# VHH binders against 2-(3-amino-3-carboxypropyl)histidine synthase (dph2), part 25

Target 1, 340 residues: 2-(3-amino-3-carboxypropyl)histidine synthase (dph2), of Methanocaldococcus jannaschii (q57907)
Amino acid sequence: MLFKTIFYQKLQKKVTTLFNLETERVIREIENLNKNNPKVIFQAPEGLKLKVEKEIEKIKQYFKQKNINIEIYLWGNTCFGACDLIDNHVKNLNVDLIIHYGHEKLSYANPEIKTLFIPAYHIFNKDEEEKILNDIKNFIEKHKSGGKKVAIATTIQYKKLLKDFNPSIILGCRGEVKEGDVILFVGTGRFHPLMIAYKYQKEVFIYNPLSKCFDKISEEEINKFIKKRILAISKLLLNKPKKVGVVLSTKKGQCRKRVFDEIIKLLEENDVNYLPILVDNISPDILFYDVDCYIIVACPRIVLDDYILYKKPIYTPEEFKLFLKNSFKYKFDEIKEDDF
Key: E = the ipSAE of ESMFold2; O = the ipSAE of OpenDDE; V2 = 0.75 times the mean of E and O plus 0.25 times the DockQ between their complexes.

## First folded at step 15 (VHH; framework vhh_7n9e_1)

Design r2 (from q5 with Y108K; at its last look DockQ between E and O 0.64; V2 from the best seeds 0.79)
Fold by ESMFold2, look of step 15:
Structure r2 (fold): chain B 340 residues (1-340), chain A 119 residues (1-119)
Amino acid sequence: as target 1 above (340 residues)
Amino acid sequence: DVQLVESGGGLVQAGGSLRLSCAASGFTFSSYAMYWGRQAPGKGREWVSGINSGGYSTAYASSVKGRFTISRDNAKNTLYLQMNNLKPEDTALYYCAREYRQPDWKDKWGQGTQVTVSS
């Protein structure tokens, strides 16, 4: 049992180093603190934590060899994005620097503790880079010959690779795409391209830089996803809630107080009782109150990805507004500057 | 838990064929793009072939195009690599991989299966 587990772990480590953790840059920024025994916290998404553990070991060895004391911690809780700023949680530790992996700074979430954002760009070898860039170039040229301008959208992992295409960078809670006749989403998963296709009412193609395959978002896929959420909203129309839990995340990048206040106002105007709830991490375990449903004022992905895990129905603020308007024109909730 | 288990490797003469399998469990296999990679001793990782979730879009490294065929059986949760006209330079540890996604960045790889091509 134990041997097989250790063997599997060793093989996984041997096969790949997918992400650039910018070790030299992290070391330089720690040195630039110009402090004896600086206190540094490393924060990363779940899938990067084991890689960051190894990174911490390398950094400890570097400073040990230079006879420099350093106090390093790994933030053990989940990090879903730059909105998961931990500065309020560690105030009493006099932390000098937070290293935040896998994201870049959000314009609407300003850390109070000095924070270095390390995007953790995906490492591709030369042959892979050439194939990816040529595949995308050929796609663009094909559509240009047909009179169509292609807008490129991607996620943080591929931003550096695709810089010459001037891509829109899709944030988990917000999807802005530059002007184009068709959109090519360079990335993995179908949620972002589906959301973009619906939001902009344009053709969305996918290039997956891992499989290096092209694909397309179909109208059927869009309709199935939207139908599921419309049906959830329809349940509110059929059985109007008497009491609603309204959940506000205290995470700086998700604490949409203006949206929360707007929802409260709407509930009061419609004589619907409510329980206002403040949380840091939203999970099924902490939502056990005597309400008919919850409105989740946080990252919209919590509702859209995880609703099946909750014992009571959960909705985004935009979905609840659709219920109040008796509207069937579904609108994705997303975080905006004016929400705070 | 997510598991990827490769099989079908072995020793084969140049010009021969092998069929690799990757058994997947612990996730909705049909919703993920998959790919094969390989690593020879003293050489870095090399992407070999990829396939979309539906199995109808495929891609190949130039070094294997025309000789290798990737496929999947979503009903059996299995990824395949048919390797024909094998060459000594194809000697490597072959592994299957599942795409990582936002927000959790969880990549998954198999343990690999050794392919050795003799002259």
Scores: ipSAE 0.765, ipTM 0.929, lowest interface PAE 0.9, mean pLDDT 87
Fold by OpenDDE, look of step 15:
Structure r2 (fold): chain B 340 residues (1-340), chain A 119 residues (1-119)
Amino acid sequence: as target 1 above (340 residues)
Amino acid sequence: DVQLVESGGGLVQAGGSLRLSCAASGFTFSSYAMYWGRQAPGKGREWVSGINSGGYSTAYASSVKGRFTISRDNAKNTLYLQMNNLKPEDTALYYCAREYRQPDWKDKWGQGTQVTVSS
């Protein structure tokens, strides 16, 4: 017991990473397989791959010292989120365990191969934690004094840090924020707060725990976005599509089959010809068919963030529904549990 | 390739001033929040100052508040740290860093520039 603790302590002291990759937990999970020469695949987002590589080295060393053979692979393709599971890709390899970094398991995305999710919590020192928490507290108090309730939203990597604020954990493709007059998103970038802003059509404040600065998604920005998408939808009204590509992703967390079926039914009811397309990864290069536009039945952010990259118009299911209903009340598309 | 290159460090007497620069390349600088950190000998990394992408929001560690000023020139892809009234305890390797974002999770740190404050 003492030797294990010393080894783990030595491994922890050299962790120069911003993220808790839970090395011990991973090792324990591998050990718990009780298998000779277990086959383990590591999956991580692009920015974590190099860090995970270092983890793999540590893990290899650990098992080597124990004279235990292990077969390890790093997944070399993209990892867009917890929706992007690789179990189907590796079925033929007799994999015993997948280690998935950066996310938590989704209720509607179940891997067929045992998968350990490592959320990769951000590691802050005590001074930073104190500053972050105080800044958020001050923000809340400021609004409270004005009679406003603040709802906190964040991503999984800050869940533990913000536990006392009872935050809503959100995804880029799905996010429910608890009731509040003011929404404060705590995290990096604009990917998640934009989703919230578009969904609720409300200004979203941002606190970045790295820079310790405030920002916001303004109403102006939201309106600009909505106008652009409404314009895109309006083009369909002017030029009704004769044939529509309906693209369904096979990614388990994006394979919204019920939504797909609903869209197909709507197209049939409206006498719109369609081409059903199945893909794993959606990209501009693979959508070259003789159709007037595409409905992307996958992550809505593919449409909302990347629509400009595509040669033909692409729409979310909700956007296309607006066209069919002749409605101009924009509805943000998000992945729901019952979509599958 | 994303690059961050710090400059402007050196030896200065207590009470003196330095201006650090961080030249950024390989990404849309104006879209990212940036921050300065430092690492003193035998100590861990310490956050020093941060600035949002637009440059209108800034933050400082308590130890440097009132003495240091973070700024950025998005047209020049450069981050700055004006350090006034330097103290021996400010001696450290100063580095600039870019925020990581989802879904890519790509963080970036510079190699740092050494600041030494003599008593």
Scores: ipSAE 0.923, ipTM 0.974, lowest interface PAE 0.4, mean pLDDT 93
ESMFold2 (binder alone), look of step 15: mean pLDDT 84; pTM 0.847

Design r3 (from q5 with D107E; at its last look DockQ between E and O 0.63; V2 from the best seeds 0.81)
Fold by OpenDDE, look of step 15:
Structure r3 (fold): chain B 340 residues (1-340), chain A 119 residues (1-119)
Amino acid sequence: as target 1 above (340 residues)
Amino acid sequence: DVQLVESGGGLVQAGGSLRLSCAASGFTFSSYAMYWGRQAPGKGREWVSGINSGGYSTAYASSVKGRFTISRDNAKNTLYLQMNNLKPEDTALYYCAREYRQPDWKEYWGQGTQVTVSS
C-alpha cells in the first residue's frame, strides 16, 4: 500500500499541465478491466494531445513496473467534444476502454465501448482560486445591490471551482442557462458566451479565469450577427433554391436524425428537391455537389462560425425553417436531447 | 506557428523599474486575452497580471497591484508589463501567455525573461 502511494505522489509532482488529467483514475479504470493485455485508446482535443501523450508514457511505465501488458493507442484524429465519440471507428479493433479527455458524457451520445470521461479541470493555485471566486462574488453583489439576479454559466473545466455558484454547464452547441437578470459566463474565449448571447438575445458578461478580466458580448454584437444571418436567409427568399443538400453528421452527439427527417419532410411538402448526404466530419472540401445551398444537420456552430468558408450558402435547420415560414424572427439553433 | 517571445528582463536594484515586452505571432493577437505569469526559484507558477483582448480590462495579483501595469498594442502584436518599485521578492522568470480556448485547448506561453531584483 505504501509503495503505491509513493509512486502516485511522484507522478503528481511532475504535472506541468494546467489541467487535471486524473492519472490515478485512468490507471484504476484500466486495472478494473481485469483483463490480460487490455486495449485502451486515448482521445483528446488537439491542444491536449501532447499532454495526453505524456500521460500515456506514465501509464505505460506504471504497468510495465507491474509486469502487466497493455496495448495503448492515441487517437490521432479530431475530438471536438463529447459529441465526437470514436467507438464506431474502433469497434473492429476489440477495444476494451476509451479514455476521453476534456468533456463529460452527453445524455444523448452513448458510446458502445466503455468510455471514461476526464473533464480535465483547470488547476489553479490557492491564490488564483481565491481571486477568481472573489471577483465573481463581487460581480454578483454589485448586481444584487441593483436588484438583479446573476446567473452563472461556465464550461466543464471550471465546474469544480465554481460549484458553490451552482453554474450552468454549457456547450458550444447547447446552452441552457438558469434564470437570471444578468448572465455571467466564466471561461475563456467568446465561443460559448456568443452562443448564449445569440440564444437569449441578451447581453452576456464574461469573466476570464486566466486573465482574471471582465468582458461582454454586447447587444450590438448580437444584433450584428443576427442581421448577417437574416440577410443570408433573405437571399433564399429572393432566389428559392431548386435543390438543397441536407447534410447529416454521423457523429453520435451530432447525428440529429429526427431533425433531419423533419427537414426532409418540410422540403418535400414545399416541393424542394434535395440531396441527402451523410458525413462524419463536415468541411468545405467535401461539399461540392450540384445544389443551391446546404442544410447542416449537425452542430449548429459549423454554420454560425464557418459559413464564410463554404462556397455555397449553408444554413442551420432553424434558419432554413425561417425561410420556409417566411419569418424574420431569428431562432438560434441548438442541439436538443430529443433531436436524436 | 504560435510564438510568444519575452524581452526586457534583467538585473535591477530594489525600487527600480523594468518594462517587459512579449512579441506575439502566429495567431490573431487582438482576439485573445493575455496574461503575465512568473516563476521564482523553487516556487510554482504564479499569475501576475491579465488583460482582455480589447485592452480595456486589466487585473493584477495583490502582490503587484499598484506597482505593475499591463498593457497591449494590438497593432504591434505586443503585450507589455511595466514594473515599478521592484522588490527582491519580484525576482522570477516572467512569461507571457495566451488564453486557451475550446475546442482546440491549445496553451501557449513564452520561454520567459529573467528579472532579478537585488537588495
Scores: ipSAE 0.923, ipTM 0.975, lowest interface PAE 0.4, mean pLDDT 93
Fold by ESMFold2, look of step 15:
Order: structure tokens, then sequence, then C-alpha cells
Structure r3 (fold): chain B 340 residues (1-340), chain A 119 residues (1-119)
């Protein structure tokens, strides 16, 4: 009996996280194009690409069975957020529809090609959902009993699960949270909770729906992060840059032209030489110019998460402004509608 | 590349104990929350236990609470699951996992280690 048991278990399907890719909705939207051979592009974050590949196979089989021709492409390049609109890259292909997974439309980034945003909500089984919701309800009640109002923040994958808590959804490179005495971030990673804790000067707890553990952002963590960035700014104060690369992202959701122009004006007013650089995807290997540092006008997380990977120091626009003001009162850069 | 390798599975009698290990490489282990899942033959995945990056916050599925203990050694990049008072219902392939994060959504699971509990 052991041989058959072991052999059968080797044939079991490998475990993977399930996300709702809304196959039926995607098929319906393609059919609603009412075209003979519609051209459709699928776009997804790196971690969803293999799941989307399988989704495409299902969709191909559906239309083949109905004897309907379609032209499907998978966008092979990165997709870091709803700010990664590919309109300019594919305008000459006469694309009828883009399926954009893992995000919601940004108010300040409007696609010119019809785009369907599929949030790709994380699918938990019923007993996991019950545990998550009960853990959060108990947390809220505990603080309510102590006179504290809890504000819930989360990311897109958990929006549906948490709907009854009226959560703030952390979008793009912005961290706006509803009012509360205490903030509970439901999600993974520590960057957004840390940013929120600093921005609002409030206690921020974390509930991780994957590990189902509570955690808290410590003052020590905040201080260490802020210190690193303040030290980077202080180096500019000690050694004024002779030439600065100013990098503007051409992605619709990151192309903050007004911020770029403001930075250029400030550099000119302070007699600092500069090189204006346009880039679609910002990475360490494409920034090799003869400059002392770069100012990255794009998503602030590029600087804050990846600065150690770059050969020259990189700064957000807000950090550079702090240098010019001789200020040590750190402010996180965030993308706003007026930036464009 | 990120790699998660489970070990410590085997055949035990009901009431027995096993200790599972998950060796992690290719990422900063101490920065990530980790968890164990399991899959019994012909069944879907079941979340078993989780632990925060620092190792001081843990959680358990109701089916294993009081019998299983999750822990981690960040110096050795290793996640553990101590399983006591094992039952035939615990028979499954056990996987360790690293949390996925925004913006890349990359998930990581090990190949699994088999636990078989006989009556």
Amino acid sequence: as target 1 above (340 residues)
Amino acid sequence: DVQLVESGGGLVQAGGSLRLSCAASGFTFSSYAMYWGRQAPGKGREWVSGINSGGYSTAYASSVKGRFTISRDNAKNTLYLQMNNLKPEDTALYYCAREYRQPDWKEYWGQGTQVTVSS
C-alpha cells in the first residue's frame, strides 16, 4: 500500500496561490467588441504572468470551439502598476482591447486604448476567510473597548474580502488613509505601513493575510529608514553636486512633467548643471552618465526600495527639495494629480 | 534564485511526532513572513501555520493548534514545523512558502515533504 500512496502523491498538482482572473468577464468583454478578428493584449505583473498564460489558453479554447478568430498577445515586459499603460508601445498594432491584471484604473492615468482592469482578488477558502475576518473584527473590538478608532488600509488583492470594513486602498505611489486613532494595514510588506506610520504619526499595526499574524511598525524601524534618507540628503549639503541627471518616466501614471519642470528650474536657479533624461523603465544598468547623482521623477518607490542597486546616489524630487531648503524634516514623495 | 527546500517528512504511527525543516536561499530570509501549507491526496491546499519575519508572532489553523509549533532560525535561514500527536488526517504533502508582495506578486513555494500517518 505504501508504494501506491507515494506514487499517487507524486502525481498531485503542485500548490499555488489562486487569484480571481474573472475569465467569464474577460470573454464577455471580448465578445462585446463585435469584431471579426479582434486584437487583444494581456498585461500582468511578473508573478501573475504564468497564471495569465494559462488564462489565455482557456480563452483561446473558448473562441476556437465557437469557430471565432481572435488575435491575442501577452505583454512580455514588466507591469509594476496601473501606471504602466502601454498605449504608446502598441498604437500601430490597431489593438482593440487591453486586459490589465492586478490593478485598478488610476484617476490620473487614462488609457487611450480600451482597457479592462481585472483586480485579481486573492481567493481564500471559507475557513481561511472566516479566520481572517474574525481576527480583524477582534482587533477592532479590542481597540474600540480601549477608546480607540481603527482605520483599515489594504491593497487591491484584498479589497473584496475586506469590503465590510470600508478600507482605504493603497493605490500606486500614494498612501492615503481614512481617519482613525490606530491604523491596521492588511497586506504584505513593510514599506506602506512604515510610510503611513510616518505620514500620519499614528500607531500602525499589520495583519498579514498569508501568515495570518499580527505585527507592528516600530519607532526604531521608522527612525532607521528616515535616517538613511536624511544621511543621503546630507551628503548633497556637504558636497554640492556639479552635474545632476534628472530622469523623467514616460509612463502615463508616472510622467510628472510639472514636477520635472520645477526641478529643472530649481537646478538652473542654483547654477547646477544637469542632463535631462527620458526613460520608460528605470533600472540601474541604464543610468551610466557622467553625473554626481540622479533625481528620479517617477514612482517614489524606485528610489526608496532600490537605491542601493544604483552606482550613483538617487533621490526623489521631495528629497532634492529638502536639500535645497537645508531641511531635515523628511517628507515622502507621493504622486498627485497636480504633478502632471 | 529563490529556493525553498523542505525536509523531515516520513512515515509515523498515530500519536507520533515529526519535525519539518525548510531551508531558504536566494533572498533575505529574515525580512519575510513565512508559512506552511499542506495538501492531502485528492484535496485542495490547506493553510497550516504562519510566522512573522521576526519569529515572535505565530498563527495556526484550528485543526493543528496545540499540536503543531512553527518557528524560525533567521541566522540559519531555516523555517521549522514541530508536529506532535499526529493523526491520520495529517497525512499530506507539506509545503513552506514565502509571502508574495506588491508590486511584482511573485509567490514562492517549496516542492514539499511527505508526511504519512498510519493507524
Scores: ipSAE 0.819, ipTM 0.942, lowest interface PAE 0.7, mean pLDDT 88
ESMFold2 (binder alone), look of step 15: mean pLDDT 87; pTM 0.881

Design r4 (from q5 with S53T; at its last fold request DockQ between E and O 0.67; V2 from the best seeds 0.82)
Fold by OpenDDE, fold request of step 22:
Structure r4 (fold): chain B 340 residues (1-340), chain A 119 residues (1-119)
Amino acid sequence: as target 1 above (340 residues)
Amino acid sequence: DVQLVESGGGLVQAGGSLRLSCAASGFTFSSYAMYWGRQAPGKGREWVSGINTGGYSTAYASSVKGRFTISRDNAKNTLYLQMNNLKPEDTALYYCAREYRQPDWKDYWGQGTQVTVSS
């Protein structure tokens, strides 16, 4: 028992990783398979792949010492989120277990192969934790003194740290935040807070736990974006599309089949010709068809973030609906549980 | 390729000053929050200071507050750390780091520059 603890402690000291990859949990899960020569696949976001590679080496060594054979693979392709599962891609390999890093399981994306989700919690030292928590507390108190309630939103990586604030966990494609006068997103980058800002059409404050600094998505920025999208929609009014590509992602967490069917029905009702397209990954290079525009039935962020990269106009289902309904009240598209 | 290269470290007497620079390349520097960390011998990594994308929000560890100043020049893709009134306890390898973002999760930090403060 003492040797195991010392080995783990020595391994912890050199951990240059910002994330808890829960090595012991992974090992336990593999052991619990009670299978000879289990086949395990590791799936991780691009930035975690090298770290996961190191984990794989540790795990291999562990099982080698126990004289247990294990067959391990690192998934070499995408891991955009818990929506991007690989169970369908590896069905022919008789995989016993998938380890998925960086996300938590989605209720509407169920892998057919046993999958362990590792959230990859960010590791802070005590001083950093204290600073982060105090900064957030101070922010909340400042607004309370002004009679405003602050709603806290974050990503899964900070859920444990922020537990006392009862934060809403948000995704890039789905952002439900609890009621508040002011929204504070705690996390890195702008990907998630933009989702919230666009959805609620409200200024979103940002606290970055790495830099320990504040930022915001302003109303001006939100309005500018909405105006651009409305303009894009209005172009359809000027030039009604003759043929529309309707692109459905096969990714389990993005395969919004009900939305797809609704869109198809609307197109038929409005006598708009369409080409249904199935794809796994959506990219500009794969959309070269003889259509006037595309409706992207997948993560709405594909449209919202990357629309400029596409040769032809691309729209979210909600955006295209606005065109069909001749409405100019912008509705932000998000993935819903009932979309599937 | 993303690169962060620190410079400006050295040996200084207590009460002295140093200015560290971090040259960034391989990414849109102005779009990322940046921070300085340090690692003293036998100790873990410690956060020192952070700055937001526009440079108008800054933060400091309690141990360096009032003595250190973080700044950035987005046109030059450079992060700075002005260190005044240095103390022996400030002796460490100082490194600059970029925030990671989703969905790529790519975190980057430099190799660091050594700061040694003698009593």
Scores: ipSAE 0.926, ipTM 0.976, lowest interface PAE 0.4, mean pLDDT 93
Fold by ESMFold2, look of step 15:
Structure r4 (fold): chain B 340 residues (1-340), chain A 119 residues (1-119)
Amino acid sequence: as target 1 above (340 residues)
Amino acid sequence: DVQLVESGGGLVQAGGSLRLSCAASGFTFSSYAMYWGRQAPGKGREWVSGINTGGYSTAYASSVKGRFTISRDNAKNTLYLQMNNLKPEDTALYYCAREYRQPDWKDYWGQGTQVTVSS
């Protein structure tokens, strides 16, 4: 026990980003179960797991001091978002509550086990908050004076901070934004702003709340990305596939069965042999079959972020449809309500 | 494995200069925005300066603007902070950081390098 305490102290001393894990809300929700020895599972993305481990220790201490028994588990596998509901994996364990960190509930992914979603909002100090909000306000005012309305898009970590700007919340697999002449993406990474810029054919600027720098998505950057995917589709035109692996994710928020069925129908109509594959987690290691390529019916980012890691070419459903239509007009795949 | 190693700290007289370096490894440095933070003893962490992936967009806290300059050399995987006209109030541990991203939320901070400014 002493060894763990010393090791745990080292982990707690490191500088780290602060996120609001809403400890009091989690405790209250567990108490509201009104059950003897309730069974609770904590689920989090990889980068939050050590913080959630510390959260679990706080919660265990709270209930121990009240002399209340509680059965707590940490879900050890990766969590890829609200689409990654674990209820099918644990339904035989009679779980009373799942605490799901870093995401909001998706309208098209309904948990069968009671689930509390904790967004884990990024905690900025007041000086940082003031700077971020002023930078964004000044950006909006500058464009307004030029006759342009700015639409704000962001990710879950910044939703609360940016509430007065009425932002669109960008989900990993969907890039819906509200109406505007110019889009300001408040967040990190360039994939979502690139996808939005292409989808809406509008100027997309980036404000990174960590570096506090402005940036812009260029046409060159868009064209380079699109060219790579069009070249991948062109391989199919040059060497038509004889056998295709069609992969469907069983994760509730990614299990696009309607899209899967459409792809199978198209393959059958074109007399293309196929292997239908069901997978919980899609990774390069598990796709080793004797096929010419895979169509990944899941979150589109699996293809778009990771395609170079796979030994065989992988495509989104929309990309494969473009091949069948001999189309050069690239279309980003997105998860939609009708896909399920 | 991602690693950020700061160097260049030390003891300096007020009005002096120091240049901090942050050596990065284990990731594609040029693909990530970077920033500096600092923490004085008994005080909360303060954001100091940030820089975009290409190094052409920078930002500074009002307390250091005009005195500090952030830069990066993507060929050498190194982030820099040139600190001029140092004040005793700049005394702190200085940390470099890489932005976290969706979906994994992994943030990375260096161990820090001490800057001590005497009068």
Scores: ipSAE 0.836, ipTM 0.949, lowest interface PAE 0.6, mean pLDDT 88
ESMFold2 (binder alone), look of step 15: mean pLDDT 85; pTM 0.857
OpenDDE, look of step 15: ipSAE 0.925; ipTM 0.975
ESMFold2, look of step 17: ipSAE 0.804; ipTM 0.942
ESMFold2 (binder alone), look of step 17: mean pLDDT 84; pTM 0.854
OpenDDE, look of step 17: ipSAE 0.916; ipTM 0.974
ESMFold2, look of step 20: ipSAE 0.816; ipTM 0.946
ESMFold2 (binder alone), look of step 20: mean pLDDT 86; pTM 0.865
OpenDDE, look of step 20: ipSAE 0.893; ipTM 0.973
ESMFold2, fold request of step 22: ipSAE 0.807, 0.812, 0.800; ipTM 0.944, 0.944, 0.940
ESMFold2 (binder alone), fold request of step 22: mean pLDDT 88, 88, 88; pTM 0.891, 0.888, 0.889
OpenDDE, fold request of step 22: ipSAE 0.914, 0.916; ipTM 0.975, 0.975

Design r5 (from q5 with Y108H; at its last look DockQ between E and O 0.64; V2 from the best seeds 0.81)
Fold by ESMFold2, look of step 15:
Structure r5 (fold): chain B 340 residues (1-340), chain A 119 residues (1-119)
Amino acid sequence: as target 1 above (340 residues)
Amino acid sequence: DVQLVESGGGLVQAGGSLRLSCAASGFTFSSYAMYWGRQAPGKGREWVSGINSGGYSTAYASSVKGRFTISRDNAKNTLYLQMNNLKPEDTALYYCAREYRQPDWKDHWGQGTQVTVSS
């Protein structure tokens, strides 16, 4: 036998983060369709797909034991948030129900196919819950003693855990924060806290519920980020584009038609040639046209996170407006209800 | 692709010390918060300690505070847990983990390294 066989590790059950996929609720919603052989599609973010695969097996077993025929599919493409509704992709399949994991319904994106949103809340053990809640409570009390009111912002995974703090829920393309003297962002990553700090001109602290560490957004960090985007806009001022690609996403939560039309009007008023482009998923490989830059009318995170991946410069609608105004007062783009 | 590999576990007598390492690859280590968890036989998984991406903010479970020290070397893509004054109740399989983020929810945990503390 090969020497390598002696050193192979035994297969172990993989440790993984636990999320509440609400199996019973999903089963009952399927039963409530009251249809023979209902057709159901399951949609989830990439990191939840293996867990959802196991959920599908449990649900299949349940209906098999009940002698009920059911047609189940897993949506294989990545889900990037509540903006990523699949109605248009599956129109001709006569789907009865879509199960959409990891998000809640957006007010400005209405599915035409019946959709059940399952938030997939993070399951913490009792000791972790107590520590997280106590850490946040102590933070609030410390600032209250210093005369400052704390506003809490978080993401969907922690909404239920933090319900007693009445948190604002931040969605990638849209988020409002309740009034406070300082803001505590409970979540992971620094992009949202940075944008909030700039938008509201308030102190923004971070509590990461996984590492359970506190952190703070510094003014230096904000300034470096804003400087990069101002420099990108300055390149347009120095080398005015002769032809601009204007890209509109057809996804229901990102199809900001009013903003698209406004940008086209501004381009025409300023005698700038343009190519209007409709896409479903925006990626570098599908933007290969002979233009000087693109204006991306979709979720702003596409520009702000991914601009380095594109061969031509990409801008948000707000950034392009700053170029036209010859303004250096940076404004983050975000999706608004009036944009549609 | 993304890998987290723990090492440094073993058998030690009560009062002793061990240093755990977690070698990270397949992602930009310096951009992520990291943490340690452990699971004792017959017990649920327990959060032990966490550290922010820059390494300057740390947190500890009350059961290990003052005895354990989390650290990271971003140049070597390695997370550490120095464990001093070990007790039998510290016996567990120790895992390192990388935070998941919106919108993809990708979490990563290592396979674990066994720590056994004898009386």
Scores: ipSAE 0.823, ipTM 0.949, lowest interface PAE 0.6, mean pLDDT 87
Fold by OpenDDE, look of step 15:
Structure r5 (fold): chain B 340 residues (1-340), chain A 119 residues (1-119)
Amino acid sequence: as target 1 above (340 residues)
Amino acid sequence: DVQLVESGGGLVQAGGSLRLSCAASGFTFSSYAMYWGRQAPGKGREWVSGINSGGYSTAYASSVKGRFTISRDNAKNTLYLQMNNLKPEDTALYYCAREYRQPDWKDHWGQGTQVTVSS
C-alpha cells in the first residue's frame, strides 16, 4: 500500500496540467478489469489529446513496472462531447474499456463498451479558488440587495469548485438553468452562455474563472442572432422548398430519432419531398445533394454556429417547424432526453 | 499555430517599473480572454491578472493590486502588463496565457519572460 502511494505521489508532482485527469482512478479502473492484456481506448477533445498522451505514457510505465501487459490506443478523431461516443466505432476491436475525458455521461447516450468518464476538473490553487468564490459571492450579494435572485450555471469542469452554489451544469446543446432573475454563467468562452441566452432570450452574465473577469451576453446580441435566424427562416416562406435533406446523426448523444420521425411526418403532411440522410459527422463537404435546404437533426449548434459554412441553407428542427407553422417566434433548439 | 511570445522582462531595482508585452498570433486574439501568470523559483504557478476579450473588465491578484495594470490592444494582437512599484517578491517568470474553451479545450501560454527585482 505504501509503495503505491509513493508512486502515485511522484506521478502527481509532475502534473503540469490545468486539469485533473484522475490518473489513479484510471489506473484503478484498468486494474479492476482483472484481465490479462486489457485493451483500453483513450478518447479526448482536441485540446486534451496531448495531455492524455502524457497520461498514457504514465499509465504504460505503471503497468510495465508491474509486469502487466496492456494494449492502449488513443482515439485520433475529434471528440465533440459526451454525445460523441466511440463504442460503435471500436466494437470490432474487442475493447475492454474506454476512457473518455472532458465530460460526464449523458443519460440518453449509453455506450455498449464500458466507459469511464473523466470530467477533467480545472485545478486551481487555494488563492484562485478563494478569489473566484468571493467574486461570485459578491456578484450574488449585489443582485440580492436589489431584490434579485441569481441562478448559477457552469460547465462540468467547475462543478466541484462551485458545489456550494448548486449550479446548473450546462452543455452546448442542452442548458437547463434553475430559476433566477439573473443568470450568471461561470466558465470560459461564449459557447455555453450564448446557448443559455438564446434559449431564455435573456441577458446572461459571465464570470470567467481563468481571467477572473466579468462579461455578458447582451440583449442586443441575442436580438441580432434571432433576427438573422428569422431572416433565414423567412427565406423559406418566400421560396418554399421542393425537396429537403433531413440529416440524422448516428452519434448516440445526437441521434435524435424521435425528432427525425416527427420532422419526416411534418414534411409528408405538408407535401414536401425529402431525402433522409444518415451521417456520423456532419460537415459542409458531405452535404452536396440536390435539395433546397437541410434540416439537421443533431446538435443544434451545428446549425447555429456553422450555418455560414454550408452552401445551402441549414435549419434546426425547431426552425423548420417555425416555417411550417408560419411563426416568427423564434424557438431555440436543444437536445432533450425524450428526443431519442 | 497559436503563439504567445512574452517580452519586456529584466532586472530592476525595488520600486522600479517594467512593462511586459505578449504578442499573440495564430488565433482571433480579440475573441479570447487573456491573463498573466507567474512562477517564482521553487513555487507553483500563480495567477497575476486577467482581462476579458473586449478589454473593459480587468482583475488582479491581491498581491499586485494597485501596482500592476493589465491592458490589451486587439488591433495589434498584444497583451500588456504594466508593473509599477516592483518588489523582490515579484521576482518570477511571467507568462501570458489564453483561455481554453469548449469544445476544443485548447489552452495556450507563452514561454515567459524573466522579471528579477533586486532589493
Scores: ipSAE 0.917, ipTM 0.972, lowest interface PAE 0.4, mean pLDDT 93
ESMFold2 (binder alone), look of step 15: mean pLDDT 84; pTM 0.852

